# VH-VL binders against COMM domain-containing protein 3 (commd3), part 30

Target 1, 195 residues: COMM domain-containing protein 3 (commd3), of Dictyostelium discoideum (Social amoeba) (q54qk4)
Amino acid sequence: MNLSEDVLKGIETLSDEKLINDSVFKHIIDTCFLVILKKKTESDLFDNKAVSSVDTIALKQTFSAFIVFILESMKINYDQSSISDLLEEHKLSSSRIDFISNYFKEYRVAIRKHLSVTNFHFPHIIDVNWRLDLFMKSNAVEKLNTPVYLINLTTEQEENVKGKVQFAATLDQLQDLVFKLRDAQKQIERSSIKS
Below, E stands for the ipSAE of ESMFold2; O stands for the ipSAE of OpenDDE; V2 stands for 0.75 times the mean of E and O plus 0.25 times the DockQ between their complexes.

## First folded at step 22 (VH-VL; framework fv_olinvacimab)

Design M02 (from L02 with light chain N50D; at its last look DockQ between E and O 0.27; V2 from the best seeds 0.00; counts 0 for: pae O 4.8 > 2)
Fold by OpenDDE, look of step 22:
Structure M02 (fold): chain C 195 residues (1-195), chain A 118 residues (1-118), chain B 107 residues (1-107)
Amino acid sequence: as target 1 above (195 residues)
Amino acid sequence: QMQLVQSGAEVKKPGASVKLSCKASGYTFTTYYMHWVRQAPGQRLEWMGEINPSKGRTNYNEKFKSRVTITVDKSASTAYMELSSLRSEDTAVYYCARWSFDYAFDIWGQGTLVTVSS
Amino acid sequence: NFMLTQPPSVSVSPGKTARITCRGDNIGDKNVHWYQQRPGQAPVLVMYYDSDRPSGIPERFSGSNSGNTATLTISGVEAGDEADYYCQVWDKSSDYVFGTGTKVTVL
């Protein structure tokens, strides 16, 4: 399984019993699974008083990381032993591994079904518009006084439900994005040929 | 055909121990968790515990944690459940059941009656 | 402790529809499984993940789960459907939990 370093670090954070006590741990795990199944929202993560002791950024990072872990695990249909091995490798206790394993047992089929239908619940990009903006001070751009491109993505989640995503990017950032998208496309093509 | 075959009926005295067996066939034994569930006469099903046959990790119902031990013999594709300090209220039919990631408890043993009487 | 409550009995005439309820707090957020148990026999899985039928289970069996109630529905009830039925969930606090069971009697 190819998980990013950030995701792996997030998983490792779950092994830190000082930072993430048992109550917070259980809440994070529970919330992750239910958010994936659209039974809860990310905001529900903060509804538990137990999480008040944890840094908000750390909590969000850990939450996001674990969601990715769940999704990737389900995507490739990781078996229980493989999941446990990965968690063990990242220093989670047996107790916490067992806890997570039970959630996987319970929600595996539901999550896989959900993934098959919703394609990760990400809206599809259906249109792209961009313009050069010479004066825009964007917090997203590290370099001051450089021309930036304002990019507008039109997305579609459901039929006739359109959304817009707007962000600013330098030419270099845009090129990087295009490269990554092309790479992703190639990977998808390769996967399609092998199946 | 996938099946679980359990050991025969047991009669025990209070304070004694009983060890039941459950032999699996027709599937890869180490791939599925094995559970034990009991049912007292006229009562509902009660979960006792589980084991990962591959790694030997167990989880128990807190009610039984101090008295129950679940083990496996991988070479024999057999799971075991030992219950100690037996009481009259432990009189029940004991089932082994396989947990499937796709189908919950999809395969059950035929059950073993354990009678605890003075 | 998480609890599942079922009616102790349901009586139904042949050819009619039986509905067996399983109540639990926010059970709709959980996956509910159902087991059929005939007298002197081991339980048999008849419904999993709220509404999915195992192979070999007739289409007469259906399941739903929302709010605080899961329901197993048996349409066109036959004599062979007479049995005890148990709902089951997994709970983070109580692990595997079975319902109190419902005896379905075919009149």
Scores: ipSAE 0.025, ipTM 0.607, lowest interface PAE 4.8, mean pLDDT 87
Fold by ESMFold2, look of step 22:
Formats: sequence, C-alpha cells, structure tokens
Structure M02 (fold): chain C 195 residues (1-195), chain A 118 residues (1-118), chain B 107 residues (1-107)
Amino acid sequence: as target 1 above (195 residues)
Amino acid sequence: QMQLVQSGAEVKKPGASVKLSCKASGYTFTTYYMHWVRQAPGQRLEWMGEINPSKGRTNYNEKFKSRVTITVDKSASTAYMELSSLRSEDTAVYYCARWSFDYAFDIWGQGTLVTVSS
Amino acid sequence: NFMLTQPPSVSVSPGKTARITCRGDNIGDKNVHWYQQRPGQAPVLVMYYDSDRPSGIPERFSGSNSGNTATLTISGVEAGDEADYYCQVWDKSSDYVFGTGTKVTVL
C-alpha cells in the first residue's frame, strides 16, 4: 500500500488511547465506513459528546486519513492479514485492530458495490489536483476568509476521451466526494497544509 | 488452482492429542486468515479458531480455547491445529478454510476425519 | 449467542425451484453466506454477502436476505444439486456461526 506520511500519521493517531479513548475510536471508525456508504455525513463526526476532548483539526485529519486507508486497501485488494499487519505496525492494539476488521467484514462488499455503481454511470476520474485557499471573492464585492479547496479533476469516459471538471469546495463538500473520486486517483497532494 | 490439502485421517484414544496440517497452494498464504472448522457426524459446521498466518496471532472459539492451538509454518505455507484432551464428542471431520473479507470462506480443505474411540 | 436455524430437509422435483430458508433474529442486518456440501465432500461456497455468486456457480443459484429470514433459491434443480446446504454469518458476539443445515433431496 502507498500512503502519504499525513495519512499514516492520521492512522497512527488512532493508537494513542489517551488522546483517542475507546468511545471516540469507535465513533470515528463507524462514521468513516458509513460516510463512504452515504449513510452519515462529516457533521455526524462532530455531533457526539465523546469527541469534545479531541481537537477538531486532529479529529478531521484522523477521520480523513482513515477514509483514505479504507479506499486504498480496497484498491490494492488487501485482506485481513495485510490490513491487520499494517495497523499493528502503526501501534494499534489487538482490540482496535479487531474492531476495524469487524467493520471490513460488515461493510467492505457494500462499499465495493457502491463504488462500482458510481463508476459505471460517470466518466472515470484518472487524476485530481487541489489547493487550499483561505478566501473566495464574492459577487457582493466582499473578501471572504473561508477555507476553500479548488479542485481539478481529469476524467476519462472511454479510452483516450478525456475531460476536466473544475470546482471549489469546502472541506465538508470535499469529503462528501472524496471516496467517489479515489478509485480513479493514484496519488493526492495537498498544496498548502504543510507549506 | 488454489487449494488447501490436509493431512490424513487419525484414530485416537480419549485423553490423547491430535495435530492436523493444512497446506496452502496457488495463493499468497500470508494475506488471508486461516480457520479451522469441524463437523461431528450429522451435525452442523462449528468454527474453532483462526490465525493470522503472517504474524501468528490467533483467536479461538471459547468452547475450545483451553484445548486448541493453531500455528503456522510460513515457509511451508502450512497451518496446523492441535486439539488436546480428546473426548468421544471430538469425533468429527476437521476442515481448514480461508476467510476473505470479500468472499467469505471461499477455499476449503478436503477435511480430516478424527475418530476418538476407546 | 446468535443462532441460525434451517429446515432439516427440502424435497424438490427435477427442474423445479428449491427454496432453502435460514432464520435468525434480524438476520437481514447480517451478511449471509451459503455453502453446499455433497456427501463425503468439503463445503463449497455457493453464495456470499446475501446474493453474490462465486465464479463457477450457475446463475440458477440466487439469494435474498431481509427481516428474520435469508433464502437460497435454486431454480431448475438438477440431480447434482442434491446436498446439504448451510447458511453462515459473522456476528460481533458469536463470531462465525453456521446454520443447522438443510438436506435438499431431488426426487
């Protein structure tokens, strides 16, 4: 599996049982799987009393990292031993590894079917580029200090037929789309988070 | 193509132990959990335990936990199951089976009959 | 302790349809897998995740799962379908659970 350092760090954060207690851990895993299936939204991540002890940015980073992990494990067709070994290498306990494995047993096939149907009806995403801007100019001639991701998608509906889709999205909007686009994307680079 | 080949039938006395083998071929042995499942005559299939063949970690059905040991020889692509303190109720066919997240128990060994008689 | 029950037997004439039921409390919330076991042979996966068919299993095998009942349906039954059939789930509390089994007789 080829994951960025940010994704791997986000996964390893799930091993810190003082920062992420069991209640928070279970909530993060449940929400990740159900958001991919469109049964929950990112707002559901924050609407839980258990997460009040965790910094909002750290929570979002871990959540996003684990979604990427789920999708990449499916892309490479990792099964239980490979997933378990990777999680153990990043310090997750046996009980947390088992909890995650149980979610794969429950949801992995449903997720694969959901992604397969989506790909059939749309051009396949073969490349994605993005950057984060802190403001967006509006028609009201007002300078807005709102975090926005500017997304460029390169698509291919048939071999050699390529297109582009360009749009702006908030973090919430981006995460609603992230797993639909990931089966066409081999790499992601965030333009401004570590710069 | 993909297959699990188990050791031959065993006849044991009550109180003895038995160790069965299961050799995998045609797939990467270390990427899928290996399981042992038994079937007494005329009875349903009964899950006994599992092992991560890469790291050797096991999880057992509580019914058998005190008497069952599952191990692997990674270089031989072979899993083993040892059942101790045998009773007549342990007379069964013992299967190894591979679990896949995507395909459930998609590959089974041919089974090994263990007969426990005095 | 999650339990799965099946009728002990089902008789069906060649060319007709066999329906093999598997009952469990809210089994519709579980993923159900089905295995065929011919006499003296190992189980063979014939259906997984309720309704998905493995390669090599004929399209006349189909599956459904809702409420308290999962069903394996074999249309156009042939003599070679005579076997024992087991449903199976994974459950958080009971791990891997098999049904009581159903002998399908083709007569």
Scores: ipSAE 0.656, ipTM 0.858, lowest interface PAE 1.6, mean pLDDT 85
ESMFold2 (binder alone), look of step 22: mean pLDDT 95; pTM 0.960

Design M03 (from L02 with heavy chain T30K; at its last look DockQ between E and O 0.02; V2 from the best seeds 0.00; counts 0 for: pae E 3.7 > 2, placed apart)
Fold by OpenDDE, look of step 22:
Structure M03 (fold): chain C 195 residues (1-195), chain A 118 residues (1-118), chain B 107 residues (1-107)
Amino acid sequence: as target 1 above (195 residues)
Amino acid sequence: QMQLVQSGAEVKKPGASVKLSCKASGYTFKTYYMHWVRQAPGQRLEWMGEINPSKGRTNYNEKFKSRVTITVDKSASTAYMELSSLRSEDTAVYYCARWSFDYAFDIWGQGTLVTVSS
Amino acid sequence: NFMLTQPPSVSVSPGKTARITCRGDNIGDKNVHWYQQRPGQAPVLVMYYNSDRPSGIPERFSGSNSGNTATLTISGVEAGDEADYYCQVWDKSSDYVFGTGTKVTVL
């Protein structure tokens, strides 16, 4: 499984028993699974007094990382052994691995079902509008005095429910995005052929 | 066919130990947690503990943690449960059961009666 | 400790519907599994993840779970359905928990 370095670091943070005590650990894990299942919100992460001892940024990063881990694991239907191996590789204790494993045992099917349903409910891009903005504020782009494109994506989730996503991008960033999208398309095609 | 076959009935005295076996066949043994669940006469099912056959990691019911040991022999696709310091209250049918990610406890052994009597 | 409570017994006439309840605090937020146990036999999974049926289990078995109560429903009860039924959950504080069991008697 290909996880980003940031995600892996987040997982490793869960192994630090000094930084994340057992109470905080359990709360993070519990909250992650329940957030994925839309039983809780991210704000619930901070509703436990135990987390007050942990740096907020670190906590959020760890939380996000573990959510990605769960989702990716479920997406590829990682088995029990593979999950355990990965966690072991990132130095989690046996106790914490077992704790996480129990949650996977409990919520695996539910999460996979949820993912299957949500995949069908993702908003579709139905229109793209863009314009060149030569005077964009410096806080919006990394490079000063570089032409920036304002991209407006029109999305549709349900019939007659339209959304808009707006972002700024340099030409290079747009090219990168196009490349990534093409790559994604290829991956989808490959998956379709193999299925 | 996937199945779990357990060892035969045991009669023990108080203070003794008993070791039961559960042989798995028809599926990949190391992939699924193996559990032990007991049932005293006329009582409900009671979870005792589990083992990850691949890693050998175990989790136990706190009630039994000090007396129960679950192990596996991967080469024989067999799980074991040893219960020490037996008491009359330990008289029960002991089941091994596989936990499936998709189906919970989907495969059970036939059960082993353990009788503890003076 | 998390506890599951079931009625000790349910009596039902052949062809009628039996409902077996399993109560627990916020059990509706958990996944409930059900096991059938005939006299002298090992438990058999008859319902998993609240409402899914294993292969071989007839459609007359159904499950639901909401609030504080999960329910196993057996429609068109047959003599062969006479058994003990156990609900089961996993709880972070209590690990694997079985209900108190319900004896279903077919009259």
Scores: ipSAE 0.032, ipTM 0.636, lowest interface PAE 2.9, mean pLDDT 87
Fold by ESMFold2, look of step 22:
Structure M03 (fold): chain C 195 residues (1-195), chain A 118 residues (1-118), chain B 107 residues (1-107)
Amino acid sequence: as target 1 above (195 residues)
Amino acid sequence: QMQLVQSGAEVKKPGASVKLSCKASGYTFKTYYMHWVRQAPGQRLEWMGEINPSKGRTNYNEKFKSRVTITVDKSASTAYMELSSLRSEDTAVYYCARWSFDYAFDIWGQGTLVTVSS
Amino acid sequence: NFMLTQPPSVSVSPGKTARITCRGDNIGDKNVHWYQQRPGQAPVLVMYYNSDRPSGIPERFSGSNSGNTATLTISGVEAGDEADYYCQVWDKSSDYVFGTGTKVTVL
């Protein structure tokens, strides 16, 4: 699963029991799932007296991060054990992991049905930056000094919020990626209906 | 040096099948479509079909779809075209050609003459 | 079926200009590629994406594409330019389509 570092930091904030007590935690999780189902709005996040003690910016960032986590988990069809492993890796307690897992179990079908009938807007790639670096190697101890391209994708969401996706690729991997993208474009054109 | 080398000329009787090969060298085989194009004597070039060598997905000209099969052996960087139920009208030179999304059909094999005669 | 029609032949004197047309309905909306084929030889790409020239093809080869007609132009024609010339497009319904071919004769 490819989550941005900001999203992962927002998820780890849910592990800080001094900043986010259990009452606040349960409210955040409940609100995230119900906002996706259009049963609540973002303003309902603040309709709980317990959240008044939490920094508004931190609260919004954590809320937004967890919504992204839910949506990405549904997109990849992540199973319950994979969700639990990710949350444990990011320091959530067993009791908080169980609470989140029960929400996924209860709402997974409803969310999947809702997403299948709505247009889900993905970030747009607005810029590509790259460089070739001969010294870049895998983290494994290996003596093969193959050329590696460092790729930076700058993305933009509907609200002009920019994001960044970074990865490394060999020449062969980059050629394969470009070929697959151009082939996908051709298949979309081949399948389009005539006006 | 980028190159497509095709198998040698074939003489076949009507009703037989022929399988031609096209060996690629000097480029990354799996990142370019491979195509087969034929040319009967005195006629135009005629596209027969294509294969995505990475996925193995094919797409054929409807004229040949029931009789043509295009395959690849990735480990040998080789594409194949088999044409079955041969008729005298299938007498032609058969070319393999690489399709580049950047440069169109930029590399062609030397051609293979198939003669169908009884 | 998308079709590409070319004149069967064009005669041109050495040093003059040959114009090879390729006609198709709204071909100007498509990317046109051109191939040269000498007798007994495989085709060679001489123009791609309407007007782009491959490495090794002389600047006297040029291309245009507008409306219902694409044109390959060879200025300063030489004896070595005598060949058959084919246009080609990709079309979403007909896939890869080649033109009828034009024999260029240098007299």
Scores: ipSAE 0.297, ipTM 0.742, lowest interface PAE 3.7, mean pLDDT 85
ESMFold2 (binder alone), look of step 22: mean pLDDT 95; pTM 0.959

Design M04 (from K04 with heavy chain K55R; at its last read DockQ between E and O 0.39; V2 from the best seeds 0.66)
Fold by ESMFold2, fold request of step 24:
Structure M04 (fold): chain C 195 residues (1-195), chain A 118 residues (1-118), chain B 107 residues (1-107)
Amino acid sequence: as target 1 above (195 residues)
Amino acid sequence: QMQLVQSGAEVKKPGASVKLSCKASGYTFTTYYMHWVRQAPGQRLEWMGEINPSRGRTNYNEKFKSRVTITVDKSASTAYMELSSLRSEDTAVYYCARWSFDYAFDIWGQGTLVTVSS
Amino acid sequence: NFMLTQPPSVSVSPGKTARITCRGDNIGDKNVHWYQQRPGQAPVLVMYYNSDRPSGIPERFSGSNSGNTATLTISGVEAGDEADYYCQVWDKSKDYVFGTGTKVTVL
């Protein structure tokens, strides 16, 4: 399986029982599977008092990473041994691996059916807001303060079905995103002139 | 062509142990959990336990946990089940079976009859 | 304590429909799999995840699951369908649970 470093870091966060206790862990796994099935929404991730002890950015990164993991494992037809081995390589305990495996036993075929019969629609961005924060990180004995923009996109996939996309970006990453969006806008303007 | 081929029938006395084998072919042995399921004469199928053949981790039905040991030889694509302290009630056909998240128990061995009699 | 109960036998005339039930508490919330076992042979998967057919199983086999009852339905029954049939689920407390079995007789 070829997962990005950010996805793998998000998965490995699920192994840290001091940061993510069993109640939080079970809630994250349940929400990931049920969001894919449209039985829950991303906001349900935050509607549990147990998750209040976890950093919001870390929680969302882990949640997003695990959704990618579920979908990629199905795409390449990983089964129980392959999934268990990967999770063990990223330090998850046997009990947590078994919990995840049980969700695959219950939901894997339902997810395949949902993805195969559901008409695909890209979410539309309907609102944007942001704030500037300092990301506090220790890489050694010294603290490192990194300016980070927290971006919130409000989306709409189907009539009155709303969602949120949240991500963090450094100034350089945000500038790159802005340049890419401006370039995409110029391409759309060229298409409009052709009409 | 995916298949599971099991060792031949066994006759044992009470108190002995038996070790059965199950050789896989036609699929990647280390990607699916292997299971052992037994069937006493005229009775339903009964799950005994499972193993991750890649790393050897097992889970057992509590009924058998003190007497059953499941192992693998990864290089031979072969799973084993050993049942100790045999009783007459252990007389049954023993199956190995592959579990798939997508297809449930989709591949079964032919079964091995174990007869426990004095 | 989760159990799966099936009728011990079902008799059906050739060309008619056999319905094999599997009863368990809230089984409609579970994924039900079905196996056919001919005398002296290993089980063979004939239905999985309630209503999906493996390749090689004819369309006259179908499945449903709601409430406390899952059903395997065999329409146009043939003599070759005479066998024992078992339902099965995975359950979080009992792991892999098989039903009591149903002998289908074609007469």
Scores: ipSAE 0.768, ipTM 0.902, lowest interface PAE 0.9, mean pLDDT 86
Fold by OpenDDE, last read:
Structure M04 (fold): chain C 195 residues (1-195), chain A 118 residues (1-118), chain B 107 residues (1-107)
Amino acid sequence: as target 1 above (195 residues)
Amino acid sequence: QMQLVQSGAEVKKPGASVKLSCKASGYTFTTYYMHWVRQAPGQRLEWMGEINPSRGRTNYNEKFKSRVTITVDKSASTAYMELSSLRSEDTAVYYCARWSFDYAFDIWGQGTLVTVSS
Amino acid sequence: NFMLTQPPSVSVSPGKTARITCRGDNIGDKNVHWYQQRPGQAPVLVMYYNSDRPSGIPERFSGSNSGNTATLTISGVEAGDEADYYCQVWDKSKDYVFGTGTKVTVL
């Protein structure tokens, strides 16, 4: 199985019982499968108070990595033995391997059905365009007569399948967005250095 | 043709041990978990335990955990189940069965009768 | 304790429909599998994941699962359908659990 280093690292993070306690581990696994099945969203990852003990970036990375692992496993129809072996190679405990295996056992067919109708590949932003609209009345913008930025995101989900996300933002909203993105970037960089 | 072939019938005394074999053919032995399930006369099927043939990791029914040992010989594509401290209540037909993520217990051995009598 | 309960027996005339139930708490949230066992033979998978049929199993076999009851339905029953039928689930507390079994008799 050709998993990226980042995905493998995420899997290894799940083996760290000091960083990821049993409660958090179970919650991550449960949430991943349910997100794939569109029963939960990524935001639900933070609904459990137990996750407060884990760095937010680490948690998100681990979550994303495991999602990819599940999807890739499903894509290649990975068997139980191979899944178990891979997890063992990445130093997961027997208990955690069994837990993951059990979730595959219960949700494999459901996931397959969902994947057949829905592509859960995370779209990537491949292009960003923006323009300033001085007269745009948007119901989403509380302040009338303020300049509004129109943002167009071009996304790619599959090869040659492009999507578009459009939204409007005031200067304040845009600044807030930029700040949050910069913060995320810094945290990712810090996490990458520590790993 | 995918199949599981089990060893022959056994007669044992109480307190003895029995070791049964299950030889797999027609598929990759190490890619599917092997299970043991027993059935006492006139009773329901009872799960005993499982093994990952690739690395030998096992899980057991708590009821049997202290007495059952499941092993594999990868070179022979054979799974084994040893049950110790046999009791009369252990008289049953013992099955090996392959578990598939997609198809549950899709392949079964023919069964092995174990009779425990004084 | 999680248990799967089946009727001990179901009698049906040839050509009629047999319904075998498997009851368990919130079984509708689980994946139910069914096995046919003829006298003196090993179990054979006849239904998996509630309603999927293995290759070689006739279309007259169907499965459903909702609430607290899973059902295996055999339409157009034939003499060869006479067997014991077992439902099976996986449960986190008990691992692999089999039902009590139902003997189907073709009259």
Scores: ipSAE 0.749, ipTM 0.886, lowest interface PAE 0.7, mean pLDDT 91
ESMFold2, look of step 22: ipSAE 0.705; ipTM 0.872
ESMFold2 (binder alone), look of step 22: mean pLDDT 93; pTM 0.945
OpenDDE, look of step 22: ipSAE 0.473; ipTM 0.766
ESMFold2, look of step 23: ipSAE 0.709; ipTM 0.874
ESMFold2 (binder alone), look of step 23: mean pLDDT 93; pTM 0.945
OpenDDE, look of step 23: ipSAE 0.046; ipTM 0.655
ESMFold2, fold request of step 24: ipSAE 0.756, 0.751; ipTM 0.896, 0.896
ESMFold2 (binder alone), fold request of step 24: mean pLDDT 93, 93, 93; pTM 0.946, 0.943, 0.942
OpenDDE, fold request of step 24: ipSAE 0.744, 0.229, 0.712; ipTM 0.883, 0.703, 0.869
ESMFold2, last read: ipSAE 0.759, 0.746, 0.714; ipTM 0.902, 0.888, 0.873
ESMFold2 (binder alone), last read: mean pLDDT 93, 93, 93; pTM 0.945, 0.946, 0.944
OpenDDE, last read: ipSAE 0.428, 0.000; ipTM 0.747, 0.537

Design M05 (from L02 with heavy chain S100K; at its last look DockQ between E and O 0.03; V2 from the best seeds 0.00; counts 0 for: pae E 18.6 > 2, placed apart)
Fold by ESMFold2, look of step 22:
Structure M05 (fold): chain C 195 residues (1-195), chain A 118 residues (1-118), chain B 107 residues (1-107)
Amino acid sequence: as target 1 above (195 residues)
Amino acid sequence: QMQLVQSGAEVKKPGASVKLSCKASGYTFTTYYMHWVRQAPGQRLEWMGEINPSKGRTNYNEKFKSRVTITVDKSASTAYMELSSLRSEDTAVYYCARWKFDYAFDIWGQGTLVTVSS
Amino acid sequence: NFMLTQPPSVSVSPGKTARITCRGDNIGDKNVHWYQQRPGQAPVLVMYYNSDRPSGIPERFSGSNSGNTATLTISGVEAGDEADYYCQVWDKSSDYVFGTGTKVTVL
């Protein structure tokens, strides 16, 4: 798994029980999974009393990092033991690892179907809409003033079956995603020559 | 001032077609999906379909998929909805509405009444 | 397909609180939007993403969503709040789904 340093740092922040108590931790995990399923938005992350005292930048970085982690885990079909080992390597407690693992067990199938991901094929992106928003509306981040890209992807998994993927990202997070996609393409190409 | 202005009321006979227009102004037409939603007298709102105005890609409610066609004219910032094989139960007010990613249906046209009667 | 059910009407005295419910299977897992529609007019967005207010909507409008029920709450009801109210969600299988509508009458 080839996660960037920023993503790994964001995941390790989930191990800091002084910064992120159990209530905040559970809220972040729940929101990450439900945002991928389009059942919640980024504003739901900040609309919780438990997160009101947490640094907004740290909260957003951790949230974005964990979303990337979920998507990468689904992309490479990481099993439960591999997920647990990676999280332990990055200093998460056994209770937090168990909580995350239960979310993967509960939502793995739903996320795979929502992203139209199969064991052999991913849905093709056929359209992209985006806009730059200099402010992200959120009740929990009244002082937030950072640029955010709002991304809509239209996908097609099979003949005439369309899907949508919606997410928000900073420029750095979007560039990291693009870098990972390009790096994965090179690794697949290199592995084909190696075989 | 963001605005959606729709074409005027239509009276049609069963079996005919109708093509409604929705002209956008005050925002970049190609950056948000345009939707069509109808409302029969005394009934709830019913989503009919959407179009990406940049690429012309559409997605339709299965109920209407065989009879509805949504198109755009980018140079005129105008979306169109055509409904064929009209029935009396198609009598309704038809709205266009913009979906904004970090909002919802945030601007609506004024509605166009289509009456289907013999 | 995914369905949203609302009570057909709610009567409320001026200055009191109106609560408009929207029921759907696990609707608490969805983002609920609310629209106000006055007679002969287009819908107007009054709440989005469960509890966020658009600019220009008074603070007396609030929203909540948990379990199988989402609720739009109008405190300090005024005569101008008399209208039809519709909830709406996006659902993977049904796309954009509107509720059955609730007529709020201010007596």
Scores: ipSAE 0.000, ipTM 0.437, lowest interface PAE 18.6, mean pLDDT 81
Fold by OpenDDE, look of step 22:
Structure M05 (fold): chain C 195 residues (1-195), chain A 118 residues (1-118), chain B 107 residues (1-107)
Amino acid sequence: as target 1 above (195 residues)
Amino acid sequence: QMQLVQSGAEVKKPGASVKLSCKASGYTFTTYYMHWVRQAPGQRLEWMGEINPSKGRTNYNEKFKSRVTITVDKSASTAYMELSSLRSEDTAVYYCARWKFDYAFDIWGQGTLVTVSS
Amino acid sequence: NFMLTQPPSVSVSPGKTARITCRGDNIGDKNVHWYQQRPGQAPVLVMYYNSDRPSGIPERFSGSNSGNTATLTISGVEAGDEADYYCQVWDKSSDYVFGTGTKVTVL
């Protein structure tokens, strides 16, 4: 199965019993499956005091990674043996592998059914375009008579299925956004599993 | 045996640049982040930056961000650290180190002495 | 900025126990790692995750971490244990942080 390095690193995080204790582990796994089945939301991940001991960014990364893992596994109808092998390859304990395997066994049919009718793939940003708009209406920005940048994000969810996200922002807003993105990137890099 | 082998000692003048190498062997180079840590004489260890050898993504200590560049040659299983605008205070032994576990460094190079003097 | 403070030196007689402390605010909530650095050599990981030993590290080495203090304990100190020891953590605000270092002298 072709999984990104980030996803694999997220999976490996689940093998670290020092970082992710059993309580947190079980909660993550449970939440992932239930989120996919739309029984829970991502916010429910944090609705457990057990996760308070884990860095928020790391937790989100691990959560997201495992979601992708589940979805991709189900997409290609990965068998239990293959799932177990992959998890073993990424150093999960037998106990945790068994736990995950049981969830797959329980929810496999439901997830595949759900996938057949819905798309859970997140869109990727594939292009960014911008222009300066000097005639932006006042209702589009907080500041009146201020130059505004019109930003167009081209997204791709599936091959040849493109979307567009458009928004307007002042220079200050863009600078703030860039700052936050850089900060987020830095935090992601810091919290990423490196081995 | 897993090991990191670094390039030899360097003597540089202030304002110059130095590029050190760290060759990895005994493990999959692209699997582990590589870090650079320096130690001035009689001083504590100081983290400089890291690189994901697979993607080339880097993260630097803010103190060095403007002067340090970490790169890799995957084909050679070698990481590099270039430090520009050298100062006398940059005189130190520079180590490459492999990251493992929970933000720990389990394998270290033998170190490279960089001397900056006029 | 997160800081780690160690005593500058610890002297111990052969066969006795050396304790090296590493202090930091709420360090007990972090995973502390320890490195041994003999004179003229590169650091060697001797403890990780507060109390786990890498392969090859003698059982004489042990670690603990609680509150504001992590401790590396070396029982049955040998001449070869003479070195500088550094604690290390990761902090979201400071990234990788090393302690000030402790010189262990075997008398």
Scores: ipSAE 0.000, ipTM 0.517, lowest interface PAE 13.9, mean pLDDT 87
ESMFold2 (binder alone), look of step 22: mean pLDDT 94; pTM 0.956

